# Designs tried in a protein design chat: VHH binders against Uncharacterized protein MJ1408. Part 37

Target 1, 350 residues: Uncharacterized protein MJ1408, of Methanocaldococcus jannaschii (q58803)
Amino acid sequence: MSREANPFKKMPTILMPDELMAKALRRGEKVANEMRQKELPWLLKARFVEEHKVRTIASVVADNLQKVIDKTPPVRKLPKFYQEMVEVLVGIDDFKKSMGAFKWASELVRKLGNEYARKIRKARTPQQAGKLRKEFVGRVKSILEQIHPEMAFVAVAREKLKDLPTFKDLPTVVIAGYPNVGKSTLLKKLTGADVEINSYPFTTKGINVGYIGEIQMVDTPGLLDRPLYERNDIELQAILALNYLANLILFIIDASEFCGYTIEEQINLLKEIKDLFKAPIVVAINKIDLVDEERVKEIEEKLKEVGIEEILKISADKDIGLDELKERLKKIAIKEFLKDKDAENKELEC
Key: E = the ipSAE of ESMFold2; O = the ipSAE of ESMFold2 at other seeds; V2 = 0.75 times the mean of E and O plus 0.25 times the DockQ between their complexes.

## First folded at step 18 (VHH; framework vhh_6qgx_2)

Design l3 (from i4 with E54D; at its last read DockQ between E and O 0.95; V2 from the best seeds 0.77)
Fold by ESMFold2 at other seeds, fold request of step 19:
Structure l3 (fold): chain B 350 residues (1-350), chain A 126 residues (1-126)
Amino acid sequence: as target 1 above (350 residues)
Amino acid sequence: QVQLVESGGGLVQAGGSLRLSCAASGFTLSRYEMAWFRRAPGKEREFVAAINWDSGDTYYADSVKGRFTISRDHAKNTVSLQMNSLRPEDTAVYYCAAEIGWTPDEYLHTSYYDYWGQGTRVTVSA
């Protein structure tokens, strides 16, 4: 179902200085050969050939650089999720600086092309016309070498950004909890077989995206399943980018502790996630079939002490409580999505 | 000198299959987009399929999607076009083309590519 294009997949190949110059010289020579077929006096032919060669080289280089700018989405216009990912993966300031370097070089090459074409029209010998074209080519090579670091930076950025996940603009529930609490089982039961895996920074498992009608469900194996103090700052920023997607957090507690974590440890993780995310939290106490009712009640009271208002009691394996959970998730996620949409629209109207 | 040489064309009945090959010589194909175009009698060359040599990303014209498969072989320095379920409308001279880099939308046009083979004829009889 994730059919939406990653905005960075439209970025063209970033040619390095020698590659772009070689392409420009090939196109220039093709034009030169076409112009040599004209019947003109030798000096006029030399001027004509060299002028068109210069104009072609200038346009090939300048247009290539400009196309990178034109086909790269402006960072400030991206959804906040993608803005944060650009910052984490490459750095927004360096990305903007590099786009500026492409624009500077494109404009300068075009300016020089026009200047040298005019000089060539006034050349007094074929040798002078050829010398002017060689000078122009040397200037273009120098300009491209000046921006070589920015070209290399954008090439690396393109490869990193092409891998970013695509999310639909829908009410979104992000699932959290320790490993083995039943997250994957629950996701499959709620969404059916239509779950796809998407890449995401700092997890080798990626993220799982599925749907309940118009509700986007996101399971985060390797991201929201261990204490945040174990993360470095860059990893934490990638995790916090999910904050811009989530309308609701679904946190799964394993009542049986068979997952290998105590209820206290699971609640401590919940508290960390609650502190970091703006979205409301629904807690599902899972595996209630494996513990007595008194234990579930104790867990529920501990959750209320932490400030959790939405608590459901389920068994994903036994299909207990899943219909109520699904209804509650839809209701809250849609409500929060519409609130965020209203706030977003008011910002655009300012 | 850089050259592209197509092979594998011929006469085939509708519903049949052919495999075209494009051998590149004098090229380091790293960083190149490779494409197949075709020219039916009385028509302009039209895009058929493309593959990025490095990434393996592929693109197909709607008219051939699901029937044709473009592939590359790094060891042989070749690009292939497997053509299945052939129709009389597929009758054309097929050309291999190459250009450094990929630019969205522009890769569909003949003017994007500087390097071309001589073509190989495919005739699909009714």
Scores: ipSAE 0.723, ipTM 0.917, lowest interface PAE 0.7, mean pLDDT 88
Fold by ESMFold2, fold request of step 19:
Structure l3 (fold): chain B 350 residues (1-350), chain A 126 residues (1-126)
Amino acid sequence: as target 1 above (350 residues)
Amino acid sequence: QVQLVESGGGLVQAGGSLRLSCAASGFTLSRYEMAWFRRAPGKEREFVAAINWDSGDTYYADSVKGRFTISRDHAKNTVSLQMNSLRPEDTAVYYCAAEIGWTPDEYLHTSYYDYWGQGTRVTVSA
C-alpha cells in the first residue's frame, strides 16, 4: 500500500535560543579541549583553539537552523487539504516568514563564523583571540534572540501540525450522519478490521480511516455528526477543509430512529452537510430490518424532495444491501476523483 | 555533575530476559531524547532504542524490534530497556545516552548525543 505520511512528523525539535546556544557552546568547548592537546607555541595554540571553537559553534547553530528548513515540507507542494490546515491552524504567510528568518539567521551565523575565524588567525595575543571568540558568541546570541519569536512560532506550529491525519491521494468517501445511526458498524463491514483512529483538529474523538481496495473511507465522529452551528469560525474552516478530501459523501439515516433523532432531524443535518460540501451525496437508509417497507418508502420520498437521487437501503447489522452499496460507492468515488485530477491538469495547462 | 548511571546488566541464557535501567541525575530531562546504544566485542557502538522524554515517542533498531521495549518513568527520573527473547548476538556493553531535542535520522548516531553513561555489560550464553 502506497501512503503519504503526515509531512510534518519529520520536523525536528525547535530549540529556543538559550538551548541552541548552550548546545553549541558545549560542542565548541569539546573541540577546544581536543585542540589544547596539540603541541604548538603559545600564540599559535591560542589561535588554533579559538578558531576551531568559533567554527564549531557556527556550524552547530547554522546547521540546526538549516535542518529545520530542510525537514519542513514546502507548503505550496502539499495536497490542498494540508495547505488549508496550515492556513487554519498556523497561517501560511507567517509560517513562510518564520522559515525565512531561520534561513537568514543560519546564513548570517555561518558568514560571521568564517569572518571571525579569519580574524582569530591573525590575532596578536591569546587575549585578543579570546576576545574575538567572545564577540562572535555575543553576535550569535543576539541573532538567535532576534529570531526568538519566529523560533517560538515554529515550535507551536510543529505541535499543531505533527498530529494531523495522514490521507492518501486516493478516491475518498466521507461518512456523515448522527451518532448511533450505524456509521462505525458500516465502516467496519465495508473495510474490515483495519480501521485506524487518527487525530483531527477540534475533535477529541479523532477520525476513522479505512480502505476498500484503493478507496479511502473516512468517518468523522465529532465533526459531521451534529449540527455545525455550535462551531466557531476557525473550527468551521477546519471542517470545510474536508471539501479538498471528499470525492463523495455517504450520509447514513437510521430508519428506526433508535439513534435518538427523528427522521426530520436527520434530514435537517443532511441539508446542512449538502450546503457545506461540493461532493455528490449518496444516502444509505440503514436499519431497514427494524421498520416496515412503507416507512422506508416514506423516508425515500422525503429524501427525493431534498434533492437526493442516490439512495440505498441497507442493514449493516444484518448484512443487507452492503455489496450493492460498496459497488456504488466505488464507482462514484472513482469517477469524481478522476474528474478532480482532470481539472487539476487543465489548471496547470492554462 | 550531570550523570547517567546504567544498571541491570549481567549474565543470562539465550531466550531469557533482562531489564536495564538508566538513572539520570543533575539535569532536567524535559526536552531530551534518551537512547540506548550497545557495543559488541570488536564492533562499533550501534543504536538500540530511543524515547522522547516529553512525548513518549519510541524508536527501535530493526534487530531488536518486537523483543526490546524502551520506557520512561518520570517519578524515578529513569529510562529502562526491557530485553526479551535474548540472543547471543545481543551480548554487548549497553550505554545510556541523552541529548536535547530530536532530529530525524541523526538520533541514530552516537555523535548526536553529548551525555553518556559508563555502560553496563550484558552477556547472553547459548
Scores: ipSAE 0.723, ipTM 0.917, lowest interface PAE 0.7, mean pLDDT 88
ESMFold2, look of step 18: ipSAE 0.695; ipTM 0.899
ESMFold2 (binder alone), look of step 18: mean pLDDT 84; pTM 0.866
ESMFold2 at other seeds, look of step 18: ipSAE 0.719; ipTM 0.916
ESMFold2, fold request of step 19: ipSAE 0.714, 0.710; ipTM 0.911, 0.911
ESMFold2 (binder alone), fold request of step 19: mean pLDDT 85, 85, 85; pTM 0.871, 0.869, 0.869
ESMFold2 at other seeds, fold request of step 19: ipSAE 0.716, 0.717; ipTM 0.914, 0.915
ESMFold2, last read: ipSAE 0.714, 0.716, 0.716; ipTM 0.914, 0.914, 0.915
ESMFold2 (binder alone), last read: mean pLDDT 85, 84, 84; pTM 0.870, 0.867, 0.870
ESMFold2 at other seeds, last read: ipSAE 0.685, 0.715, 0.716; ipTM 0.896, 0.914, 0.915

Design l4 (from i4 with D57E; at its last fold request DockQ between E and O 0.87; V2 from the best seeds 0.74)
Fold by ESMFold2, look of step 18:
Structure l4 (fold): chain B 350 residues (1-350), chain A 126 residues (1-126)
Amino acid sequence: as target 1 above (350 residues)
Amino acid sequence: QVQLVESGGGLVQAGGSLRLSCAASGFTLSRYEMAWFRRAPGKEREFVAAINWESGETYYADSVKGRFTISRDHAKNTVSLQMNSLRPEDTAVYYCAAEIGWTPDEYLHTSYYDYWGQGTRVTVSA
C-alpha cells in the first residue's frame, strides 16, 4: 500500500452482534421469499427454502467479518510510523488478537452454514428443516456474542486510527520550536495557501501539512512546542513516531524573545528534540529584524556549541532569508529521504 | 416498519436548482449510510451521493461533484440533496437508500442497500 494514504481510512464500519445478525436475517428472509415462489414439491420446497436461508445468513455474517480483515492492513507490513501509532493508540497485540477472533468466527460460521445446509437437505419434514435453521441461527448468534468484546475493540480502534494524518511518500521536514516563534507564519510563507490541518494524537490543534514542490512540510502545534520531559511514556512514543516520518527537523528560534521564552529556554527545547530525533536539524533564527546583529551572532555561537551546524537567519514577517532557507531545506530533506529509501529497500530484501 | 419517502422533485430549466428531501421513519439512523441513486430513462440506477449519518462524511459521483451537496438533519430525521447547476443529463428518478454501516467500494452499488424509497422525478429542460 502507499505511504501517501492513511491505510485505516478504508476500514468498514464494525457492526455489533445484533446489527450484523439483523442484517443477515433480513437478507436470509429475502432469499427465502424468492425461493418460496419456485415450483417444487412440498417437502423439497421446504428444504430448499431453509437451505438457502441458512447459506445466505452464513455468507452475510462470514463475508462481513472477512471484509473487516481484508480491508484492515496487517500492522507488521505498515510503514513504521503507522505501526508506532497503532501501538500508542490501540495496542498491536490486542489488535492482532481481535483480527484473529474475526477470522475464527468467519470460518466457523461458514463451516456451520455448510454443515446445517447438508442436514437440512436430509430433513424428513418442513418442521425438521425449520428447526435445523433455527438451531443454526442460534449458534451464529452465540458465536457473534463470543467475539463481541473484539468487535467493540476494533470499532474503537477504527475511530482512533481513521483520523490519523495522511502523509505523502515525499521528503519530509518537521518544524519545531516554542509557540509564537513564527512556525505557522513561516509554513504559510514557504508553502503558500495549500496548508492542510490534520488530526494527531495528544493535540487538539492537529498538525499543519504543506508543500514546497515535492517537499512535505509538517508543523506540529502542541507537540514539539514545549518541554517534553513532563510527558508520559505513551505521549512520548507518539512524538517519537515522527522519527519515521521526518527526514529533517527545522527548529525555529525567536531571536527577540517576544514569544515569551528566553534563548536559553529555546535552546533547552532544541536539546531535547536533538536527543529524541535522529534526523538532521536545521535551525532558523527568526525575527532578526527585531534584534541587532550582535545578538544574532551570540545566538549563533550558542547553537554551534550545542552541535548545530546548519543555521539560517530569517524574518518570516519581512520575507528575509526565505529563499535560501527553501533551498537548504530541499537539499537536505531530499538527501536524507533517498538515504532512508535505500535502507528500507534493503530491509525489505532481508 | 422502516420507510423512506422522497420529496422535492419537479421540472426545472437547465442551470436551475432543486432540493430533494428523504424522510426516514421506523429507523434508528445513527449507524446508517444514506445515499441517493438515480435512474435515467432506459438506464440502470446509478450512484449519486452518500452520507454517513453519524460522522457526516460524504461521497459523490464524479458527474455531480461541485454541483450537488448531500446533507442530513438530525432534528427532522431527513437526508437532503441540494442540486445546483442542473443539466438535462440530470433528468432521472431519484431514489433514497439506506443500509447499516459503510463498506468501501460497496456503498456505490445498489445491492449494498436493503432500504429504498419509491423515488421522486426530476426533469431538467434544455
Scores: ipSAE 0.708, ipTM 0.911, lowest interface PAE 0.8, mean pLDDT 88
Fold by ESMFold2 at other seeds, look of step 18:
Structure l4 (fold): chain B 350 residues (1-350), chain A 126 residues (1-126)
Amino acid sequence: as target 1 above (350 residues)
Amino acid sequence: QVQLVESGGGLVQAGGSLRLSCAASGFTLSRYEMAWFRRAPGKEREFVAAINWESGETYYADSVKGRFTISRDHAKNTVSLQMNSLRPEDTAVYYCAAEIGWTPDEYLHTSYYDYWGQGTRVTVSA
């Protein structure tokens, strides 16, 4: 078993024009100093020094720009969840256009480096060789300033994308329900230690990721814990990206209503989530130790009226019903995960 | 004048601890990767640890993970290496290095860094 890392954590720092130019000039001068130590005729030495300076500067700049491209995975090859998050956080079209600018600049700087190196080899005086190198540096600086907006855009994108959650390619259960229904307690009981906290758009609480063996559990504080009508279109798109992760939704109902929401309010939230997600839903009626059996039966009947087929009765605090819940979640999540993988394979074959 | 100066080296028994410090002067370190390398007698410099100055993200060689901790101090413009559970194999001259930006897989190599200190000696006795 391996953990799949966020593909954007390997993006290099995006240097701005002045930073990259300064680095290139430092390395160019280092090479120039090494070349000055050679015992060569005066004009040949001047040509040699300036030519190697130009080639080094071109290489430092062009390679830096190319490494950004090489270390950034193409968006279309990413898992669909990450594709949706790039669109939400950054904009896929602008991101792709900016990568094109990096490629254009890298190729042009390399071409100019070769052109000026050839001109310098033909210089008639050391002063002419130095002038050609200065012209080359001016051209490179101009090219970097021309793509400065795209460099800045990619730098901002990198900071946003580095914080995306890391998810394994495993059967995945997403937990939903109002605050204080017992989601955090349940997650701890089902998974034990090693719950990871991850950033996610439009929640300061992050999302919690834990595991039951090969089952990935995702708790969604701040995401699926309030009515969706309160959210704008961008927030909804970020929530809908969870469709590409969820094989199963576990919705938690607080039978006692001590969470501060009535059963009717909790069921209304359930209906909204049912309409948004493709995955099947399991409902756990929690805190059954705090209510009588007639109340639990009433809740169960209301859930059946909404179309919920999988209902479990639990108390996370009292460890009631948790073993059966764990087994049921595993069975359904694995079934749905394999079903999705089979559908993907058939699409590729057709 | 831009300068990196290491301090804190010395003689220590195996199993002991030592704290190295690297003071940067003439530098604004935002946007820089700071690193420690070491050179054992008769060997080439090898990567020990790195820290991104702004984010605080850290990286460690496998041989030192769990024993060494790199940290930074914005007010003093310093980077430190806390070395615990020292072994005779840790005997080396330790060098502080700096370079603008971070590039995966390249930050491990001496050629990535243009700025270097003079080094501080660490000797771990059996």
Scores: ipSAE 0.701, ipTM 0.907, lowest interface PAE 0.8, mean pLDDT 88
ESMFold2 (binder alone), look of step 18: mean pLDDT 83; pTM 0.852
ESMFold2, fold request of step 19: ipSAE 0.702, 0.690, 0.705; ipTM 0.906, 0.902, 0.909
ESMFold2 (binder alone), fold request of step 19: mean pLDDT 83, 83, 83; pTM 0.857, 0.856, 0.858
ESMFold2 at other seeds, fold request of step 19: ipSAE 0.698, 0.688, 0.686; ipTM 0.902, 0.899, 0.899

Design l5 (from i4 with D105E; at its last look DockQ between E and O 0.76; V2 from the best seeds 0.72)
Fold by ESMFold2 at other seeds, look of step 18:
Structure l5 (fold): chain B 350 residues (1-350), chain A 126 residues (1-126)
Amino acid sequence: as target 1 above (350 residues)
Amino acid sequence: QVQLVESGGGLVQAGGSLRLSCAASGFTLSRYEMAWFRRAPGKEREFVAAINWESGDTYYADSVKGRFTISRDHAKNTVSLQMNSLRPEDTAVYYCAAEIGWTPEEYLHTSYYDYWGQGTRVTVSA
């Protein structure tokens, strides 16, 4: 629906040195043509024309660079999720350094524009005025080439960041568990609608988002579906960013083991996720229709040994236990969401 | 040299449709924002729609949303404006404009664009 905008959608196009210089020269020549129409003695006209050309070129270049800064959100003022995504996708320090280069260049071009405009006002011949303007243009070209790497970096960063998914500011449940434990079936049953797919770093399957009224349900195929020792540090940072999204983790266990993983393997994954996330965890023992109740009790006992207190027994395929699960998820997710909102308000006040 | 040429204007009854085209020649559009503006008699030019040539992102004035569609054709190097459900207040000279890059807020203003066509007249009768 109407998504409150990704904060990076407002970033302007990052022009490369030749593109920005060409635009500035076009605008400078337009102003020069207008100034040539004034009735002035030839030396004063030459000074006037070249001075305004220099001031226009300086303004076009400096304003363009400054607008990139002005329209780019300061990373440290973004929600933590976006801060982590900037770190994962581009690197916060390099991004800030590049913005500093834009500011440095913008200020320097403006200073040079003022300096050369003053020199042109004292030019003794039209040829001297024109030479000073050419020198100024050469200096601006050099400044832009010096920051070319930072311009290219910000252009790449813009492309990576402008299409980031925007999550609704709602109580959020993140679903975890091995492949084939029934996560997708459960998500469809709980939300009652087609699941939208959104991109997320380090998964080509994307993430699946659905809703139970005001509760945002997120399934993360390829992220929370396997042992975390298989992940490099950058992938782990992307997974850990989910801490800033999740109010509750719903972990799905396949009681039948038809998913291809033993109960012990599934519980080991649960332990890893429990260590990584601050959010409370609800475990749903799924596919209880395919095993006897003695087996379910064994699984429940093992979960209690690991420290899991919120356990539900369900069958997504048979619609067993889903109403109770839905109500429990809503209660916990809303409670945790409101607690997080109170903490955020206190932090902003300080 | 660089040139923008509009075509497709004419007379149409209210509720009808027209398609305007803007042919670009003499430059590569790949990094350009293309826009349509219009000037009704006695008024200033106003923004109608824009499209980023490379990304295909589109923007519309509130007065034309849902009725007008801007599109691009890479093979013909043209931008088109499909105007449906036309109203008498859509009567204007329509201008094609182009500028390198996109800047929020500024793309709405005529001063943002250096390249302009000569315009094509659209008249919508009651």
Scores: ipSAE 0.718, ipTM 0.914, lowest interface PAE 0.7, mean pLDDT 88
Fold by ESMFold2, look of step 18:
Structure l5 (fold): chain B 350 residues (1-350), chain A 126 residues (1-126)
Amino acid sequence: as target 1 above (350 residues)
Amino acid sequence: QVQLVESGGGLVQAGGSLRLSCAASGFTLSRYEMAWFRRAPGKEREFVAAINWESGDTYYADSVKGRFTISRDHAKNTVSLQMNSLRPEDTAVYYCAAEIGWTPEEYLHTSYYDYWGQGTRVTVSA
């Protein structure tokens, strides 16, 4: 599995009991029809046909269940961002328990297939061979119905997890700030390239991912653009998973207040984000072309009072200050990324 | 009766375009992977493209990427293959295939699919 792709996109479709049984029976009958064309004595033909139906049905069912396990990443092997998203969206313990049910059922179906195939080889009549195969099918149906809740759980989990965003293992800057402060314009100016839109829980806009060389830039419309006290606990958990992604937070202030929020409201949002995230914060005071220098200095002083030491003054629309911002973001994000990698390596060496 | 019926095949000059269609009847496609395979003269059937009916996720053989587009129409229960920039080596009988569910890597193989159409011939002349 690739670390640069969403590992859950490779999960197979989770078939429900009736779907999987119908597929298995269809393939069993196809094999039976092919074998009925052979010239064999009637009892040997009956044994041969029914044995191959049983082996085919067992293989189709057991292999399908096993492939779900094999193609689903072990949660503990995932980057911590994905581990947290599995907990938030589905629950790690329930996910693991459901995979155990798939394993149990797959192994049991294989064992029964072998058992019934041996019994069918000893059948005294074609009717006995057919009865044994029907009994086997009934046992498989019962096993699948027993794990139906776990199959349904994994199907729902797959749908939630396959749409998670894909992040590269690169120095990462997460952008925050109220709507209309210039985040999208700035992102496009800094990256110079198309922004990739990805799904993320609790936002209909998704998240936007772009790059400055080897720096991954992430904008989170609908997530870090309104007061966090409005979020329920589950939404907050999804937002907090970004701590495992972010090496640096870039917070955008609209100096002009044309975004519709006062400087005090914008600083209050900044304080909330500062309290929730461990990454350092750089603040960019945007739209400085629309206000005088005294206003910008006033904003800068308020930011220093809140504890912000990295402050840049820009206009995304007028291309003012963007080169310095880009270089500062790169320097800090790379430093924090390497620092986090060093700490991660020490943890693994424990 | 479950049935897949292809249409839209024909003769076209190199560089031209054709649109193939596959109509499905007798079952609900909501959980199905739909695919196009082709068989060139003297060769085995090979994978061309696939689409997941529900999600719309698409997959393409390397030889057709950027030239072919697979799509689906929920209202008509059809899948289509838009073939642009056709080459003589695209000459083949094109088959529509379907199977419940999607499994990575396995969807590339003819043995993955139980349902097949009769095929529609595409001939690309030099």
Scores: ipSAE 0.693, ipTM 0.904, lowest interface PAE 0.8, mean pLDDT 88
ESMFold2 (binder alone), look of step 18: mean pLDDT 83; pTM 0.854

